# Ledger of designs, part 4: VHH binders against Formyltetrahydrofolate deformylase 1, mitochondrial (PURU1)

Target 1, 298 residues: Formyltetrahydrofolate deformylase 1, mitochondrial (PURU1), of Arabidopsis thaliana (Mouse-ear cress) (q93yq3)
Amino acid sequence: GESLDSSVSPVLIPGVHVFHCQDAVGIVAKLSDCIAAKGGNILGYDVFVPENNNVFYSRSEFIFDPVKWPRSQVDEDFQTIAQRYGALNSVVRVPSIDPKYKIALLLSKQDHCLVEMLHKWQDGKLPVDITCVISNHERASNTHVMRFLERHGIPYHYVSTTKENKREDDILELVKDTDFLVLARYMQILSGNFLKGYGKDVINIHHGLLPSFKGGYPAKQAFDAGVKLIGATSHFVTEELDSGPIIEQMVESVSHRDNLRSFVQKSEDLEKKCLTRAIKSYCELRVLPYGTNKTVVF

## First folded at step 14 (VHH; from u05 with D107H)

Design w03
Fold by ESMFold2 at other seeds, look of step 14:
Structure w03 (fold): chain B 298 residues (1-298), chain A 121 residues (1-121)
Amino acid sequence: as target 1 above (298 residues)
Amino acid sequence: EVQLVESGGGLVQPGGSLRLSCAASGFTFSSYAMAWYRQAPGKGRELVAGITESGWTSYAKSVKGRFTISRDNAKNTLYLQMNSLRPEDTAVYYCAKTGRRYGPFYHFDYWGQGTLVTVSS
């Protein structure tokens, strides 16, 4: 079947399928025919075959009638194709049916990334459920961010930390029911034991263009040095500081016309946009690992 | 602590069979996808077979029809039945468990020590 629209007026919903296997003849044809045979319509299709290895990556966006092609059948049909190509990595997401990703947000003192994510989330532009916010800094209950969290029933957990005790077991308990963590300017380094204990993805925002500017480079120092480009990097957290696979990077020009205030504002704007886009891309199944430390971002 | 202990490797003549086992501990076995990888001399590790937490299986093209992956969730054990073995199947075989995924795909971060399978006369 090639028809999305028969004489019935169905409610059509979007679906996303991502696929990875060893490269082979006919993969795109099989995947696209699966969708078309069920009356689905492909709205977008991305393919990447990296050089010097024989692997295939794809991401399709389609619309379909969930009465005609039930959610569980979508999984089964794509899984059958995955088995034909020896693939374990076949993932379907149907945002209107599937539960949103659950995340916890970790931060220290600066909240520009948290505030941006909360507003995007409230506006329906960030497809997550925020289970809690965790910080090593206490905040007064009458601040704008704390009133927002209370109004929306999002717990705020103050976890006072020291260099000698980061209280990572307490944090692990608080985040056990999440799909991934977001470090929205959390200035404590997560230990290898934390990362192993959590066992799921952790996404960070860094105030520069990694790998070139690992660690801290305070905005004042960059401003005084007369840089002409500023950047932000969102990446997966590993045990090695600021070295995990990169999800998103953004850059912006600065000039002599920027005073310190406008320079800092541009830097913060880059950080919040970069992190928000990385989270959205992750949730939309656009971020796929490959190579030694690389990602495909469709 | 995650522990994966492989057994069942050895020397086998072409056309023979072996069954590999992987005893797992330190995690809720039934909640994770598991896989067998192998590494031949001079090559990187490659996926041989995988099995999801829901029981779906996938096989490398070179082993499909000859190898069977299975899991026993009551015994926390992963298996690989290898039939019709060929010299090119000679490799160290590793039991693997998913960990951090760096996205939606299974990414196997936890590995056993490996068990050597040698297929020769």
Scores: ipSAE 0.434, ipTM 0.706, lowest interface PAE 2.0, mean pLDDT 88
Fold by ESMFold2, look of step 14:
Structure w03 (fold): chain B 298 residues (1-298), chain A 121 residues (1-121)
Amino acid sequence: as target 1 above (298 residues)
Amino acid sequence: EVQLVESGGGLVQPGGSLRLSCAASGFTFSSYAMAWYRQAPGKGRELVAGITESGWTSYAKSVKGRFTISRDNAKNTLYLQMNSLRPEDTAVYYCAKTGRRYGPFYHFDYWGQGTLVTVSS
């Protein structure tokens, strides 16, 4: 057979590059020249150089022709620049080509975060593949959330846990083929052994502003105390409770005009929005480690 | 369980060479970035060299040109060839594995028990 005409112009696709190294003269120039030399065009560029740390962070968004600049060559070209600056941390994602992150969602009784994530995922607003949902709370098959999961082929795993037996080996097996875990109001503390065995990121939602309000502070207690500001924090999980690097925080005012119901609703709205934004930022390479226990969030 | 077992340390004169090895098990070695860290007496651990899953390398300024990190994915083994050793290279050397903690960047927070390298006249 005859070759088909290949004169049709290819479409341009978006790419994201994040970079970290010791600060030096000319980093942005080299990174931008790399993109331009391959016919790419920068649509956005964020840089952070912390005072007194002599380090450089950047995130660029660009469009390019994947025929002219093949996906593997993009990695190689940026890695060559990384080596010029003695850096190991150079990461590219091309959302239209690269596989989505695979996640598992863990929760206990309350499902407001799960429901929000499922809706955003269904709407194409959350760039993940959800491999399963795991809970230490059994749910009837005729509930809306369970029918949603069945309709979309997402397994629901009930893992009956107690304070004395968290069944972490069972959970570890269920999540072995994921890129990171999301604790969407999972009320069991994951052990150091679980975190070591999993070996990848775990993202949690906390119903308060860390580092203040560590642990539990039930909504009724805050309501009775007459607080005027409520918050939510999404953070990475470490062995120290509620102390990992913070990804996103949200706040909202409350007043004497809130009853307990409206107070709880505002708190739940903060939690679901905060967690969802944290996951999206993570998947878009906006969340970068900084210092001992901090993040840059572009 | 992740295991990293270092070997090859010892006493060596300035200008000498050593090759460190790290036998890795309990994970898919070829899928992770690896590194060598060192800790001198009374100091914190510092990164010496890193190597990505694709083979790209990075070195601390103090060792660049003298040390070479490499990996053998068939043997699940990480190496550090140390040439032109100096007294300031004296430290316990640790093999490290990335846990990919806190976003897309490599974070090396799994490491072995270490192997002692002493460089003295």
Scores: ipSAE 0.443, ipTM 0.708, lowest interface PAE 1.6, mean pLDDT 88

## First folded at step 16 (VHH; from w03 with S31D Y32H)

Design x05
Fold by ESMFold2, look of step 16:
Structure x05 (fold): chain B 298 residues (1-298), chain A 121 residues (1-121)
Amino acid sequence: as target 1 above (298 residues)
Amino acid sequence: EVQLVESGGGLVQPGGSLRLSCAASGFTFSDHAMAWYRQAPGKGRELVAGITESGWTSYAKSVKGRFTISRDNAKNTLYLQMNSLRPEDTAVYYCAKTGRRYGPFYHFDYWGQGTLVTVSS
């Protein structure tokens, strides 16, 4: 009769590789051959070679059979190519095998960014584990956000702060097991001591287009200045306020029909989208350091 | 306070050798990737060699086989052994350490003052 497939079917899983080197001659061919020689299929390939210098950045997405190309061998094979090209920067992630990034979310009173991130996370569109939410504002347990957090087993930590005591050592203890922090409208300035003690990336959302309108209340500044574009900026936190490498910026047109309230509403809509995209891009290895204070964002 | 102090530069003839040292202080040396960069007059800085926390090394094509990067974690010192020197190796050589990474890659953003290497006959 009819044939039956009794063979074990291969399980193909996605992988991502990012790479940076000097002397890019032939590197695309070598990276592609590495994947193909192991039976992998490239689904996407992004390359950036800056004008006027000899550096190369790439990000590839591929699928492969982890039985035929074991996870550790993937690392070793790409590292061998990195060594041939004098590079230290070769990173692989395999989302179905590798642990998700663990993050903590810090916020103050406004929760529009937190809510958006929780919804994306629930929908499987944000590839993180959320270890906790930390805020310097207490919230009633019967609110939708608090019920959501309880339902999903995500701790909420109220850390009462003052200008005299930001309780940064308490926050450091709460976040020590995370891969990076997300400031989802955390309106306290993190000290240099906090940043040194944490030692990992901190990603912020700013309600304005940096480097313009630094500091607090940039919507008022933009409204008073009569701008025709408003926006939001997600960036890495450094010791210098609002000056770290930018990850994502989003923009919205405004006109004479907008008042301050509509500027703020449009800015909040941009902030939640901008921050969420920045975090997703970071976790997907799309955000690569470039130059002194720049990023490549594939 | 983070300090990276390079030494060992000087004038050498083509084919000669030099050994650069970088004394590091103000941070946990063994936790950081380290690198040597160089900058020729009128040009940008370029990576010469790097070494990770675990000892994995990488070299620019132009120096591979001639230069050796190494580290002594007990002495908090980074080294660059430079053999078979050529006139194009003439540059100020900088010791560098990683800072905050800003993504998945090593980012070398702390620098010493540099030490001049001149290769001429």
Scores: ipSAE 0.441, ipTM 0.705, lowest interface PAE 1.7, mean pLDDT 87
Fold by ESMFold2 at other seeds, look of step 17:
Structure x05 (fold): chain B 298 residues (1-298), chain A 121 residues (1-121)
Amino acid sequence: as target 1 above (298 residues)
Amino acid sequence: EVQLVESGGGLVQPGGSLRLSCAASGFTFSDHAMAWYRQAPGKGRELVAGITESGWTSYAKSVKGRFTISRDNAKNTLYLQMNSLRPEDTAVYYCAKTGRRYGPFYHFDYWGQGTLVTVSS
């Protein structure tokens, strides 16, 4: 024919597949053939095979016609390949079809990470649904952040805590319907019982470069030590403080002309960017566990 | 406290069969992916078979078609039916459960004490 009816043209949508198995010859060929056989087109492909381990990791980004290759069939086709290679770890996300991750945000007094995440969320750059914001500090209802939350229907929960009563059961109830939890400068230590009771991932932002300068005042430690780099670290939470697998780190150079105030400002600017990027990477299936305490971040 | 107790190992002739069991306690069994690993003398642990909470299974190439993993959520028990056993299947077999995930993948980081399977004439 002379022209194509726009209602006939396929709508191609993006998909992401991540895969982990014992290393073997031909894995990439098999995975790529699966996509191509269904008329999909690969736009990006990342592979990692660590030295001295017999394991394989990959992440592919592709576009496909969901009429020709239905969402459930995508899962089944990749699962069949996973079974061929003795793997359980085959995960697909199709952002335009699959439900967004639901998260809750916890913070204490400082709100610069919360504000950044809310702005990125509003701009469509953070692919989550925010179920609520929880803080151990009350905020005035007429502040810009509180009005933002009200306008978008995002509950703010003030949960007053002390060393004697962390109110973790109250927090668990508030976050029961989330996929993961984000600590956006929540300065109370979550107990092992909380982590067991929640049972899902918890992602934190630390104002400093882990594993160096663990603990409460990284900017002061870095300034006193005369470092030439400052930064921020986003990581998974474990029972051991500031020791979980690292997701993202960001750095900035400093010199003798910086004072403590400029170190703090630079660190805070980095940490809000670092946390946002970590959450986006997590939701895009770029963050894969590796070894006992490491990640692959494609 | 989490407990995984394997049983059913023993000495078997080549071509024979064994059924391994793993009694689980101290966690919600039905919410976890489970797996069998094995370790032959002088070698690292290797995945033999896994089963998700939804019942999807996966097998190492060396055992596919001969071994069957299954679970009974009412009895909190994981099973491994091993048929057509070969001398190279000789190993200590471990029951494993998922721990924390850290992303989209299953991570098996809690192990039982193991049960010995010996295949020889």
Scores: ipSAE 0.528, ipTM 0.738, lowest interface PAE 1.5, mean pLDDT 88

## First folded at step 17 (VHH; from x05 with K97A H107R)

Design y06
Fold by ESMFold2, look of step 17:
Structure y06 (fold): chain B 298 residues (1-298), chain A 121 residues (1-121)
Amino acid sequence: as target 1 above (298 residues)
Amino acid sequence: EVQLVESGGGLVQPGGSLRLSCAASGFTFSDHAMAWYRQAPGKGRELVAGITESGWTSYAKSVKGRFTISRDNAKNTLYLQMNSLRPEDTAVYYCAATGRRYGPFYRFDYWGQGTLVTVSS
């Protein structure tokens, strides 16, 4: 009708807030009241308080009207609560407003993780912008993966490496405008100088269950050892090889009926799923640092 | 090489004041969150005050209103003004800076050697 312009319904959008502080009475009440006072509605709320530590972690998902509660005011309102509890760690993301995380993908010869990530990205299931793909292996332009990258405008950079020169300065320049790096089976060890120069998170996929079976080719080792579970681990990269905080691990049962080829296929399937889930969890603010080398994954 | 060097600690009577300084080098100071922590005898290390890259500050309840954290990005220096000092403020005070975060939260990877503050007569 003629009064329809006065009955415009608000457009509600999702927001995520993560918080860490010293534990105290009433934190959840204050955080939830902040959302409710602005007309927001909580759709999910996760809390972790370690039994022997006096610390508090939370992640909330909510919907709100960005006209009533502008994006910058959301940050300020939660930061005011953080000040009340003597905390620095209060982070908000609003996926429909905030820029997607920009990532670069590094790989070597094997592309099973790259292909899975590209498919998930194309389907809108991986909320990132892929700025480029970098590899120390040249690929023919007529392969399906290279055609995919060309069709979608994603540059592929071949960076030849040697034992004496891993070309890390070249890689740093290529990735300077990214929010984090993804090692999708990049078989070169990144130096401490690279990690310092990049200064942001690097997420890796390891083809085994860490901390066991560090290095080498775990599928062969696991097969020879007669294990009944195989797996994959996605973790943050540190200066110490395969030792950074773990984000996601996946396992699959195996038996005497598996040969080495079936072990490898199962391992590759785990790797691509594990890495993709880890990246999605990271982008959704589900991965929070905990202790010296642990994570809370909500 | 990242270096954080604290100064300004000492012996002071209750009700007195001290100003701690932390000279930082080896990184782009303005890109990092900074904090003061303290460790009293027989206790764990606790956050005293923090300041973000954008200047947003936060304080432990026990010091709010008495202590002021500040930063001078031109001098690469972090400060802690400590007023109305009490015997329970006695501790080694550490300057800290963020490194890699492993997610969205601040993680303090770089630490100074500490400066001793003793509040007693």
Scores: ipSAE 0.600, ipTM 0.798, lowest interface PAE 1.4, mean pLDDT 89
Fold by ESMFold2 at other seeds, look of step 17:
Structure y06 (fold): chain B 298 residues (1-298), chain A 121 residues (1-121)
Amino acid sequence: as target 1 above (298 residues)
Amino acid sequence: EVQLVESGGGLVQPGGSLRLSCAASGFTFSDHAMAWYRQAPGKGRELVAGITESGWTSYAKSVKGRFTISRDNAKNTLYLQMNSLRPEDTAVYYCAATGRRYGPFYRFDYWGQGTLVTVSS
């Protein structure tokens, strides 16, 4: 029978720390001792040391008492260890204290990814704040998705585009106060100038298992080719089309018994799940850049 | 267009000092982490020191205590104060700035052309 009035138990909250440096003896011991010395308890610890690269990656999940180990002190304590190992890459998130990531969602006509993201967000399963939705397609205000957005105070911005004018400066202004962008089937290629001007991460969903099937490879073309596996890839956007580091991939079996409708349904289900998982992994600091174009995904 | 221009390199005797500067343009300097790298003849490029947008610094073991990285956000300039120079510090020194991070870690996408530092009697 514990009551708030009868006793005060410490409120333990989760924290996540990710770390990257040149490999050295004792890194895990120092990071673990930092947490333990402050009365924190490690719930999970992942390490990756690639062969022939002389680098170290880690992600820890822990719980701690924020009265005993204040949020700013957590940063400072891990930064001291980073300096010991000559590293800049030490990042802490404490989801119950830190602001959620702010994102904007960009799409064209098809909304299956947007709808899935909105449902997961509404259910508390996607740890983001959605600042706006941007599309180059107009939608009637009385549709289900538009009513959802209005009900939750999420602006919808129709930004009409042509092949000659993608209106990227308008989009940059709309998204300037976001932490990253999500392309939820946005069928316009973002220019190098846009990517440089935005300067933060952009995450895309692609139909297919990259690097195979780069560019537009519509479901009908894969269906007509008689493939036996379909996939979806969520990846970071770079100046090179569909070539950025991969975050998540999913695959589904198909056969001669799938008609075009069932094939498309399977493809859309993969895309929405793949993108949603990629965004969640990103927000939980599970996605770490590795090498030239790879990721560690803890 | 992002540009990084290093200056301040030269010939110096062992035990001497140099100060390197890097003038940056084409991006919001205060939003980016910056670093100095060096490349000795016949060797790969190595990190010397880095400084975050919030001012946190980190140093390679070989230069800690001898080199100081700093930034002046009002002048869009990165500095490296190099003291107690040794012959093994001889290298081309490059200024670097972050671009896309692809997650929580710094990734240095932008590079200067380098400035030569020679430490010799």
Scores: ipSAE 0.554, ipTM 0.787, lowest interface PAE 1.5, mean pLDDT 89

